# Designs tried in a protein design chat: miniprotein binders against a2bj90. Part 168

Target 1, 235 residues: a2bj90
Amino acid sequence: MSRSARRKTSALNTVLRVVEVFASIQGEGPFTGTYSVFVRLAGCNLRCPFCDTRYAWSLEAGKPLGVEELVEEIARYEPSLVVITGGEPLLQRHPLNSLVEGLESLGLRVQLETNGILPAPARDEQLWRVYHVVSPKDVPVRVPGAKLHPSWVDYARATGRAWFKFLVANEQHVREVAEYVAKLGIPRSRVYIMPLTPEKLDMKELLELHSRIASLAVKWRLNFSPRLHLLVQLP
Below, E stands for the ipSAE of ESMFold2; O stands for the ipSAE of OpenDDE; V2 stands for 0.75 times the mean of E and O plus 0.25 times the DockQ between their complexes.

## First folded at step 20 (miniprotein)

Design QX12 (at its last look DockQ between E and O 0.93; V2 from the best seeds 0.88)
Fold by ESMFold2, look of step 20:
Structure QX12 (fold): chain B 235 residues (1-235), chain A 83 residues (1-83)
Amino acid sequence: as target 1 above (235 residues)
Amino acid sequence: NPDDEDEAQWLLKLARIYQRAAERAARRGDYDKAIFYLDLAVELLEEALELFSNPEIRKQIEQELQTTKERIEAWKKKLEEQK
């Protein structure tokens, strides 16, 4: 087989372990507000204490689903964006590349959400051409074992297809993010700070936290990410 | 300084938001999440303490800080028991 065998239609017969598929609005990062279909893949290489999707940590939480069938299901929603999330989707890298191939063959725009521990896409992967929102968990929240793979910075520079999103609670956290991204050479235009919102905040508290973090984003010349789905009460 | 007063009051409010979130997590048995939020609350209380000069207010924050640290230790024991 050729070195481009990854582009063959046989990729459509691969299976993914999928926790859920649903339509909603992308509430975070550069594509905030976009009508999206979310594909939550099973398995994660972290156990973040603040994780709001713990039900996706185990690979066994996912149902095996053929890539061909999944592409058809996604297409029926007529999404403006397909968001692949999880757990950590890159744990299922090979069948994930197959899914991306199928989605792109239909002209569907794809965004991946990743904690960035596993390497960024290689040029010969289908994932090379999709958008990525990378959420490192070693700053400021300091999850053990959560070191960002350096290839993500190189990938972001080479393609312009990656952004970096950080959970922050206060200005000290923003300062830590600023130092971290400066040390790694991540341009400020690629950096989002997002409020570290616990579950079940009332709307007033949620808005106050958004307001405070947004003001810090302006002060530190970083992009601000809301958690829009929480503000509008969507999944 | 009025700006320090506003920031200090916000830090106290945010610390209490995280303390309530920690209590909710602990009631569900999610002690790792509970400890994570209490650690954040401790950092915020320490920050707020640096901004107040009134001895009565400082003493109240120090008492809240000590209580929070004691809860962290208690919940660390609960987390170890879950192993």
Scores: ipSAE 0.848, ipTM 0.933, lowest interface PAE 0.7, mean pLDDT 92
Fold by OpenDDE base, look of step 20:
Formats: sequence, C-alpha cells, structure tokens
Structure QX12 (fold): chain B 235 residues (1-235), chain A 83 residues (1-83)
Amino acid sequence: as target 1 above (235 residues)
Amino acid sequence: NPDDEDEAQWLLKLARIYQRAAERAARRGDYDKAIFYLDLAVELLEEALELFSNPEIRKQIEQELQTTKERIEAWKKKLEEQK
C-alpha cells in the first residue's frame, strides 16, 4: 500500500460529522443527573416519526470536525461524562473509535446513545470499553426498519456496560417491553422505561406523565428514566 | 372501580395531549409525526372506552375516535402528496 493510501485511510478515520457540542445535565437513563458534554453526530439510519432531532438525520447537517480538535473542545468543559448521541453515532464507527480513544486517554468517561440496529462493539474496538444506552425502536413503538441487533444482548451480558431504554405511553407498552426483554434474556435491572413525551408539553402535563410512567415502572419492576432536562428546562 | 375511572380519565387526557401534538406536527408539514401521535391517541381512546361505563362519556369517546381516524386518513393522503 502506497504512503498516499495510508494517509487517505488515516484521514478518513479522523473526521466526524458533528451537528452540535454542548454542556448540560444527562437527563435520561443510568447516568441521569451527571454533568455532561453532549456530542450530537450527524446521520441516522432511521426516520422515527417522533424524533425531536430531525435536523441531525442527514450527514450533511453536520460539520466536518477533526477528532483531535473535538477532544480538545470537549476537554475544555471538564465534563463528568461525555455523551455521544446524534442521529445514529455508529454510522461514523471508525472515527468514533478514534474519538473514544482520545477521550479515554484524558481519563474521561464516555456514554454512547444508539438505536441498537448496528452491531454492538467488538472486543478489539475502543467502543467496547465505554457505556452504551441502547434505545430499541421496534418495541413498543414500531419504526419501519428498526430491529435490535442480537449482539447487543451478548455485549450487555459480557460487559455489564449496556442498558436498554424504551419509550412508553401506557401500561400496555410496559407489558410489551417486559415480554420483549424476557424473550431476549435481557435482565430487568438493565431495562429503563421512559415516557413518550411530545414536544412543548406544559410542565403540569409533563410532570403527570412522568408520575404515571414511574408508577408503572415500580409495578412492573423496571427502572425509570426521566426526561430530567425537560423538567429542569436545560438543553 | 374508582381506580378504573381515574385511569380512564388519565388515558383520555393523554390521548388529547397526543392529538394536540399531532396538530402541531401537521401545521409544520410533519405528517408522519402527526399520524404517529394520532395512532397513539386512538389506542388510548380505545382503552379508555373499555373502562368507561357512563353512556354519555362513551358516546363522546366514540365520536372523538371517529374524528381522530378521519384525521389520520387526511394526513396519510397529505404524506403521500409529499412523496
């Protein structure tokens, strides 16, 4: 392989398409309440009707940013956690592994948010070492083309570094989640249910919806994920 | 059962939350999002209808269901016109 081919392959692994970088509180899942830097990557393999970040669906919506520059930008916030989200972060898997390597070299903890359609990290990937919150889109909501890749169940069992977060509106949705995770052999301790909140709810309606879904979480012996950022009016 | 009535009232309220969200989406041309929230509203209204025994409330829910289904078909047509 020529020196030019090695430089082109190295350059392709060092640039991410980034929509936004911002500091906030992690509002969802096992790290709720953590001061975090959010990195929203561009591009998604789904078109969820309920998506609040439709502007991130196209790769072209992101700016090209070097991994080194992005690591430096993130480090300036002194985060307790780096949350990599977007459309689907794993569409940029190669430069994402390089980003994780850079962040871990600084001692920063990393959490990935993924829809779980693409394969889980392999043992030789830097992504193997980070935390993952997988948000399946096939249950209870049925997004066309959504199917949880089986390797996420294996990854969760092998590492203990994955959780599964499901959007729910009522008890029937919670039942469907309970049946689905039982069938897949996902431990209930790794399952979060989260209220399916539409945009621009008033605070009273938002709080009541949280209360109803939290009560269902207790009844069904599942973990509850708030939308804490919405409750405290943070990004 | 008082618990069933409280649950039924909540389901009605939640259905109406999603209906309002659907109308906001439709005004933006997000007909896929509008349909999604109206489908959810239909499920919740159907569940509420099973819990209500009051004939006047049942009649109101049935009318709201019918109107919601008609809106779904209207937005499906609009979504097809965008393709």
Scores: ipSAE 0.865, ipTM 0.946, lowest interface PAE 0.5, mean pLDDT 94
ESMFold2 (binder alone), look of step 20: mean pLDDT 84; pTM 0.816

Design QX13 (at its last look DockQ between E and O 0.91; V2 from the best seeds 0.86)
Fold by ESMFold2, look of step 20:
Structure QX13 (fold): chain B 235 residues (1-235), chain A 83 residues (1-83)
Amino acid sequence: as target 1 above (235 residues)
Amino acid sequence: NPDDEDEAQWLLKLARIYQRAAERAARRGDYDKAIFYLDLAVEVLEEALELFSNPEIRKQIEQELQTTKERIEAFKKKLEEQK
């Protein structure tokens, strides 16, 4: 095997702890509506009380999968977007960079979802070229231990590949978000507010909450993110 | 002001949404989630209180706030017992 082939094969033989892989529609943020494959990685550095995916908190929840095997599984779906989520995917940073390399070699577009506690990608990482939706958990929802690493703002300015998404319930929360992003120098064009939706709302309640938060987004000149998958009843 | 009245009525509905979510979480033993949603309900009720001037309605909201805060303390005790 040539030196180049051995290098590529070695990168794809790295292992990730994976909770689930499935096809659906990206329901949130700038890529809302895109046919996507979701890769949920195990492990999280937060214990958010509102978390909808508590089953991904521990590393033991994930099965070990080889990166090469995972790339092949993802490719068979023929996705328009690969969404890497979790838990907190950056806890598995090294093998995650290998996965991104494999997906990019097939021309697949990749988006990462992160709570932003760990630093943004370095310029020499494969993750540097990936799109990122960063969801800080210290405002307005104030999860203890959550603090956005400042490198995410620098990364967003340098690359244009990061957006910031905040769960909000009311106008007080939107005001807090507006103050927070102004302090950090995050332009409004990169900020999304999204309805804080508990599970098992009926469709009327879900639509009313969406409408109220969307109206606030217009009033405060911020982007609105739906939770489209809830509206169309997809995973 | 009809916009303030609409906003105030929405905030009361929203508080009830979060209170129901908290009770569902508590029935499953998820007291951290239950407390989170009741804290949101308190915030929302306090905002609604600022929009109502009718003393009878304000008194009802203040009683609901007190009851909700007492429920939060009860759930905090149950959460500590789970540790």
Scores: ipSAE 0.830, ipTM 0.922, lowest interface PAE 0.7, mean pLDDT 91
Fold by OpenDDE base, look of step 20:
Parts: sequence; structure tokens; C-alpha cells
Structure QX13 (fold): chain B 235 residues (1-235), chain A 83 residues (1-83)
Amino acid sequence: as target 1 above (235 residues)
Amino acid sequence: NPDDEDEAQWLLKLARIYQRAAERAARRGDYDKAIFYLDLAVEVLEEALELFSNPEIRKQIEQELQTTKERIEAFKKKLEEQK
């Protein structure tokens, strides 16, 4: 390989398309309540009709940012967790592995948010070492083109570093989740149900919806994910 | 059962939440989102209908279901016109 080809391949692994970087509280999943820096990556392989971050669907919506510069920016916030989210972060898999390496070198904990369509990390990827919250979009909501990649079940079993978060509206959705995870052999202890919340809910309605879904979580012996950031009015 | 009545009343409220979300989406020309929330409203209304024994309430839910389904078809047509 020529020196020019090595420079082009190295440059492709060092730049991310980033929509936004901000500090807040992780509002969802197993790390709820954690002071976190959120890195929202651009580009998504889905078009979920309920998506609240549609501005991140195009890769062109993100600015190119060097991995080193992004690591420095994140480190300035002194986060307890770095949350990599976006459209679908794994669309930028190569530079994302470089980002994870940089963050871990500083002793920062990393959590990925993914829709689980793309393959789970392999053992030789830096992404293998981080935490993953997988949000399937095939059950109970049926987004066209959504299918959980089987490797996520294997990754969860092998590492204990994956959880599965499902959007639910009612008890029927919770039943469908329970059946789905049982069929796939996902332990209930790794399953979170989260209320499917429309934008601009009244706080009273939002709280009641959380209460109803939390009660279903207890009834069905599943973990409950709040949308804590919405309840406390944080980003 | 009092618990079934409370649950049924909650489901009616939830359906209305999703219907309002659909109308907000439709006003923005986002018919994919509108259809999605109306489909959820249908599912929730169908569940509520199973819990209500009162004939008058059942009739109201059936009317709301029909209206919601008609609105879904209207938004599907608008979505096709955008393509």
C-alpha cells in the first residue's frame, strides 16, 4: 500500500460526523441518573416515525470532527459517563472505535445507544469493552427495516455489558416484549421497558404514563426505564 | 371490576394523547408520524373496548375507532401525494 493510501485510511478512521455534544443526566436505561456527556452522531439506517432526533438522520447534518479534538472536548466536562448516541452510531464504526480507545485511555466510561440492526462488536474492536443499550425497533413497534441482529444476544451473554430497551404503550406491548425476549433467550434482568412518549406531553400526563408503565414492569418482572430528562426538564 | 374500569379510563386517556400527537404531526405535514400515533390510538381503543361492559361507552369507543381509522386512511392518501 502506498504512503498516500495509508494516509487516506488513517484519515477515515479519525473523523466523526457529530451533530451535537452536550452535558446532562442520562435519563434512560441502566445508567439513569448518571452525569453524562452526550455525543450525538449523524446518520441513521432507520426512519422511525416517532423519532425525536430526525435532524440527525442525514450524515450531512453532522460536522466533521477529529477524534482527538472530540476526546479533548468530552474530557473538559469531567463526565461520569460518555453516552454515544445519534441516529445510529455504528454507521461510523471505524472512527467510533478510535473514539472509544481515546476515551478509555483517559479512564472514562462509555455507553453506546444503538438500534441493534448492525452487528454487535467483535472481540478485536474497542467497542467490545464498552456498555451497550440496544433499542430494538421490530418489537413491539414495527419500524420498516428494523430487525435485531442475532449477534447482540450473543454479545450480551458473553460480556454482560448489553441491555435491551423497548418502547411500550400498553400491557399488550409488554406481553409482546416478554414473549420476544423469552424466544431469543434474553434474560429478563437485561430487559428494560420504557414509555412511548409523544413530544410535548403535559407533565401530569407524562407522569401518569410513567406510573402505568412502571406498574406493568413490576407485574411482568421487567426493568423500568424512565425518561428522567423529560420529568426533570433537562436536555 | 373497579381496577378494570380504572384501566379502561386510562386507556381512553392514552388514546386521546396519541390522537393529539397525530394531529400535531399532521399539521406539520409529517403524515408518517401521524399514522403511527393513530395506529397506537386504535390499539389502545380496542383494548379499552374489551374492558368496558357499559353499552353506551362501548358505542362511543366504536365511533371513535371508526373515526380514527378513517383519519388514518386520509393521512395515507396525503402521504402518497407527497411522494
Scores: ipSAE 0.852, ipTM 0.940, lowest interface PAE 0.6, mean pLDDT 94
ESMFold2 (binder alone), look of step 20: mean pLDDT 83; pTM 0.805

Design QX14 (at its last look DockQ between E and O 0.93; V2 from the best seeds 0.87)
Fold by OpenDDE base, look of step 20:
Structure QX14 (fold): chain B 235 residues (1-235), chain A 83 residues (1-83)
Amino acid sequence: as target 1 above (235 residues)
Amino acid sequence: NPDDEDEAQWVLKLARIYQRAAERAARRGDYDKAIFYLDLAVELLEEALELFSNPEIRKQIEQELQTTKERIEAFKKKLEEQK
C-alpha cells in the first residue's frame, strides 16, 4: 500500500460526523441518574416515525470532528459516563472504535446507544469493552427495516455489558416484549421497558404514564427505564 | 371492578394523549409521526371498547375510533403528496 493510501485510511478512522456534544444526566436505562456527556453522531439506518432527533438522520447534519479533538472536548466536562448516541452510532464504526480507545485511555466509562440492526462488536474491536444499551425497533413497535441482529444476544451473554430497552404504551406491548425476549433467550434482568412518550406531554400526564408503565414492569418482572431527563426538565 | 374502571379510563385517556400528539405532528407536516400516534390511539380505543360496558361510553368510543381511522387515511394521503 502506498504512503498516500495509508494516510487516506488513517484519516477515515480519525473523523466523526457529530451533531452535538452536551453534558446532562443520563435519563434512561441502567445508568439512569449518571452525570454524562452525550455525543450525538449523525446518520441513521432507520426512519422511526416517533424519533425525537430527526435532525440527526442525515450524515450531512453532523460536522466533521477529529477523534483527538472530540476526546479533549469530552474530557473537559469531567463526566462520570460518556454516552455515544445519535441516529445510529455504529454507522461510523471505524472512527467510533478510535474514539472509544481515546476515552478509555483517560479512564472514562463509555456507554453506546444503538438500535441493534448492525452486528454487535467483535472481540478485536475497542467497542467490545464498553457498555451497550440496545433499543430494538421491531418489537413491540414495528419500524420498517428494523430487525435485531442475533449477535447482540450472543454479545450480551458473553460480556454482561448489554441491556435491551423497549418502548411500550400498554400491557399488550409489555407482553409482546416478554414473549420476544423469552424466544431469543435474553434474561429478564437485561430487559428494560420504557414509556413511549410523545413530545411536549403535560407533566401530570407524563408522570401518570411513567407510573402505569412502572407498575407493568413490576407485574411482568422487567426493569423499568424512566425518561428522567423529561421529568426533571434537563436536555 | 373499580380497578377495571380505572384501567379503562386510563386507556381512553392515553388514546387521547396520542391523538393530541398526532395532531401536533400533522400541524408540523410530520404525517408519518401523526399516523404512528393515531395507530397507537386506534389500538387503545379498541382496548377501551373491550373494557367499557356502559353503552353511552361505548358509543362515544366507537365514534372516536371511526374519526381516528378517517384521520389516518387523510394523513396517509398527505404523506403521499409530500413524496
Scores: ipSAE 0.847, ipTM 0.938, lowest interface PAE 0.6, mean pLDDT 94
Fold by ESMFold2, look of step 20:
Structure QX14 (fold): chain B 235 residues (1-235), chain A 83 residues (1-83)
Amino acid sequence: as target 1 above (235 residues)
Amino acid sequence: NPDDEDEAQWVLKLARIYQRAAERAARRGDYDKAIFYLDLAVELLEEALELFSNPEIRKQIEQELQTTKERIEAFKKKLEEQK
């Protein structure tokens, strides 16, 4: 009646709690514009007031999915990029490494989005080889408990596979970001500033905010990240 | 200088964008989000005071600041009631 003890043990190590899987365009960061499949993992170690995905905060918001089945589902979309996001995906680190292994075996490019509180990948993790966009929440927006783990700077230096993305509203915020990254030794070529956009902003306001933050990026010699999916009205 | 005047007007406009976002969030019961956006609006209104010399404009901004701070306290009370 019940499955064998061997299968039970194996299933526990290959399961992720997943909120949603969907195709769209990567709208942010260095891979902006890429046809992507998004895998939103449940659970977060922060409660950012500006979060636009609050429905992913609780681990219970996700449904258990086997890693092998998830790889097959993702592959059917024929993505150019697989974006692992959440919540905070590193809360499910062990099965996430299994997912990455499966995706890489199919030659799929993987990017992880993380708030950077948990440590960067170790050399023996499958996550070591994927791309990471790290979004610290302790500057300028200062979410309690959001301290960036210092290993992300070491990881970025060692691998060249991490970028740092910051939400900003104005030049004061950009100055705070510039001081923060200089103190941590993060080169500006790895830094993105992105407009702090409320939901349901009308298109004229959205475009003007993008223009203002992009101009600041040029002035401060930082990279600019749009929120392209908002501009083109995709999820 | 037209560019300095444009920047000053943008700072005010952005403060009001965040005020509207806060009211939308509050209508949904998201008082933590509402407070976050109003705190941003306060920062921007204070910046705007440094950018405008016109007494009537400054008076308007100071009134808007006071109203915004009162709204923050009202939303903090609502947030505590949700606990």
Scores: ipSAE 0.856, ipTM 0.935, lowest interface PAE 0.6, mean pLDDT 92
ESMFold2 (binder alone), look of step 20: mean pLDDT 85; pTM 0.826
ESMFold2, look of step 21: ipSAE 0.844; ipTM 0.931
ESMFold2 (binder alone), look of step 21: mean pLDDT 85; pTM 0.824
OpenDDE base, look of step 21: ipSAE 0.843; ipTM 0.936

Design QX15 (at its last look DockQ between E and O 0.94; V2 from the best seeds 0.86)
Fold by OpenDDE base, look of step 20:
Structure QX15 (fold): chain B 235 residues (1-235), chain A 83 residues (1-83)
Amino acid sequence: as target 1 above (235 residues)
Amino acid sequence: NPDDEDEAQWLLKLAEIYQRAAERAARRGDYDKAIFYLDLAVELLEEALELFSNPEIRKQIEQELQTTKERIEAFKKKLEEQK
């Protein structure tokens, strides 16, 4: 391989397409309440009808940012957690591994949010070392092209660093989640149900929906994920 | 059962929440999102219908179901016109 080909391959592994970087509270999943920097990556392999971040679906919606520059930007916020989200972060897997390496070198904790369609991290990837919240889109909501990759179940068992978060509206959805995770052999302790909230919901209605879904979580012995950022009016 | 009546009333309210969300999406031209929320509203209305025994309430829910299904078909047509 020529020196020019090695430089092009090294440059491809050092640039991310980033939509936004901001500080807030993690509102969802096992790290709810954590002061976090959010890195929203561009590009998604799904077109979920209910997606609140449709502006991130195109890779072109993101700006090219160097991994080193992004690590420095994140570090300035002194976060308790770095949350990598977007459309689908694993579409940028190679530079994302480099980002994780940089963040971990500073002692920063990292959580990935993924739709679980792409394969889980391999043992030789930097991504193997971080936390993952997998949000399947095949149950109970049936997004076309959504299918949980089976390697996420294996990764969860091997590492204990994965959780599965499901959107639900009613008890029937909770039942479908319970059956699905039982069939896959996902422990209930790794399962979160979260209310399927539309945009611009009234605060009273939002609270009532949270209450109803939380009660179902207790009844079905599942973990509950709030939409805490919506409840406290943070980004 | 009082618990079934409370649940049924909640399902109707949640269906209305999703119907309002669908109408907001449709006004923006997001017909895929509108259809998604109306499909959820249909599921909730069908579940509520099973819990209500009152014939007049059942009739109202059946009417709302029919209207919601007609709205879904209208938005499917609009979504096809965008392609």
Scores: ipSAE 0.860, ipTM 0.944, lowest interface PAE 0.5, mean pLDDT 94
Fold by ESMFold2, look of step 20:
Structure QX15 (fold): chain B 235 residues (1-235), chain A 83 residues (1-83)
Amino acid sequence: as target 1 above (235 residues)
Amino acid sequence: NPDDEDEAQWLLKLAEIYQRAAERAARRGDYDKAIFYLDLAVELLEEALELFSNPEIRKQIEQELQTTKERIEAFKKKLEEQK
């Protein structure tokens, strides 16, 4: 098949359930501050009580979009980073791999956000080559059913393309995270702690919580993740 | 100890933040979120109680703990009703 025919066939076979596509700043984790396009995929395998995107839990919340159409839409934003999030994006793994292929063919950098319950990418998946921010929900927030798949630690060691991000409220939570990552063999350079911020905090409270958690990150020699988009009032 | 006093006051403030978040969630019918934040508030109040020695302050914290635990049980009943 010609190059044109192969691209057409691949894109036509793949549809994603998409809740929203929008431009903003990546506010969390290792790529904080990057001009990004966010692609929120529908469906989640968790019902975290603290979730601020409950509208993405059901697969039916997503509109079906062809991968080729979605790649073209994303490219028009000229992003520095494409953030694939959700729900849980790995529930749509097959069309997600097709999306990643299309984005990478245009030289676009991709980051995936996942709760880590489903396995890390295999070497022959397009997802193998992208960056991953893994947010386990079994510690310290103890969401039922949220066990991190052990392949993510192996993937992080093999590729250097995964980081682990944890919501924390206080030092006891940070201690629990430190014990958890040590037990799993996750190096602290790959670990972020992030303030557990409920909605509708006034700015003084938001800054104080950031300050307290950042100080704990320094004390425990872990990376700190802000929620920068909240501080600068972006979506 | 001034460091313990600052930490204890922060723990009380953070517990209040989560209690307010829980009430907002409950008004929307999100009782799982409300319970989650109240459980955090209980943890923080228990930590703060260990740092205060003044009996009048400790009594106030213990009263707040009792009230918070009662709200958790009330919200658990409402969550079960949503099943």
Scores: ipSAE 0.817, ipTM 0.919, lowest interface PAE 0.8, mean pLDDT 92
ESMFold2 (binder alone), look of step 20: mean pLDDT 85; pTM 0.826

Design QX16 (at its last look DockQ between E and O 0.91; V2 from the best seeds 0.87)
Fold by OpenDDE base, look of step 20:
Structure QX16 (fold): chain B 235 residues (1-235), chain A 83 residues (1-83)
Amino acid sequence: as target 1 above (235 residues)
Amino acid sequence: SPEEEDEAQWLLKLARIYQRAAERAARRGDYDKAIFYLDLAVELLEEALELFSNPEIRKQIEQELQTTKERIEAFKKKLEEQK
């Protein structure tokens, strides 16, 4: 391979399409309450009708940013956690592995948010070492083209570094989640249910919805994920 | 039971939350999002209808279901017009 081909392949692994970088509190899943830097990557392999971040669906909505520059930007916030989110972060898998390597070299903890359609990390990927919150879009909501890749169940069992977060509106949705995770052999301790909240919900209605879904979580012996950022009015 | 009545009232309230969200989405031209929230509202209204025994409340829910289904079809038409 010519020196030019190696430089082109190295350059392709060092640039991410980034929509936004911001500091906030992680509002969802196992790391709720953690001071975090959020990196929203561009591009998604789904078109969820309920998505609040539709502006991130196109790769062109993101700016090209070098991995080194992005690591430096993130480090300036002194985060307790780096949350990689977006449309679907794993669409940028190669430069994302380089980003994770850079962040881990600084001793930063990393959590990925993914829809679980793409394969879980392999043992030789830097992504193997990080935490993952997988949000399936096939149950109880049925987004066209959504199917959980089975390797996520294997990854969760092998590493203990994956959790599964499901959007729910009522007890029937919680039942469907319980049946789905039982069928897949996902331990209940790795399952979070989260209220399906529309945009611009009134605070009283938001609190009542959280209360109802939290009660269902207890009844069904599942973990509850708040939308804490919405409750405390953070980004 | 009083617990079933409380649940039924909550389901109605939640259905109406999603209906309002759907109408907000439709005003933005997000008809896919509008349809999604109205489908959820239909499911919740149908569940609430099973829990209510009061004939006047049942009649109101049935009317709200019919209206919601008509709105879904209207938004499906609008979604196809955008393609």
Scores: ipSAE 0.870, ipTM 0.949, lowest interface PAE 0.5, mean pLDDT 94
Fold by ESMFold2, look of step 20:
Structure QX16 (fold): chain B 235 residues (1-235), chain A 83 residues (1-83)
Amino acid sequence: as target 1 above (235 residues)
Amino acid sequence: SPEEEDEAQWLLKLARIYQRAAERAARRGDYDKAIFYLDLAVELLEEALELFSNPEIRKQIEQELQTTKERIEAFKKKLEEQK
């Protein structure tokens, strides 16, 4: 490997651009309610209009942190789950695999949140062994450039470690999700619908929206994801 | 039917939730977010219109639709100015 390539590889292997690290409750998806440490990585390959974490879009929003130092910081929280999110965490794939290695060596369970545009983990990646919640942005919302990589369906079938989560506002959206997942061969047991929740709703509106989407989940035999952290006012 | 009336009233309420969210986003200069929420509001108002037969209520929804679509165009101009 050349000097230039070696230096680039070393920086990528040992450093992540991190926006924030904090403890909270996982409020969404299959691990809802779990005491978690969130690691928000900088950079995103989408500019979703509904994004509630726009401050993480730019890679420059993150501070460089060494992987070893980050593992130690996370471990001090004694989390039941480490949630790697962002932006889009897979933009920093190589050092992310190093972080996962460190976390798993301590017996910490890891979940990644991704928009699914970049391919699913290969079998030889540390990311192969973690849990993934994939949130496609091409249905029912139509974010330009948001095409789910087909490898995520193969990965979910091979490992049982991926779930698919969709933002919905009404029954028409749920119908679109149902058609989409059927076409891709994603089983209902792996699908979550979640309320498309604007910022700063009052509690009555938030509860009513949750109730309506939960009723649709039952009607369509899909899993329901709350936004629990909003309901309990946690970050 | 009672179920259709409940759904129609909820669609109107949800449309107004998204309209308010759009105005909040616009105040921050997030016109892409504002447009996204207003597009949702339009969809919900159109669904609600299909469920109401009372002409007074339908006229109010049609006026709200027109106002919302005009607001979308105004925000699209603002978004282009930010580019």
Scores: ipSAE 0.861, ipTM 0.940, lowest interface PAE 0.7, mean pLDDT 92
ESMFold2 (binder alone), look of step 20: mean pLDDT 87; pTM 0.858
ESMFold2, look of step 21: ipSAE 0.840; ipTM 0.930
ESMFold2 (binder alone), look of step 21: mean pLDDT 87; pTM 0.858
OpenDDE base, look of step 21: ipSAE 0.869; ipTM 0.948

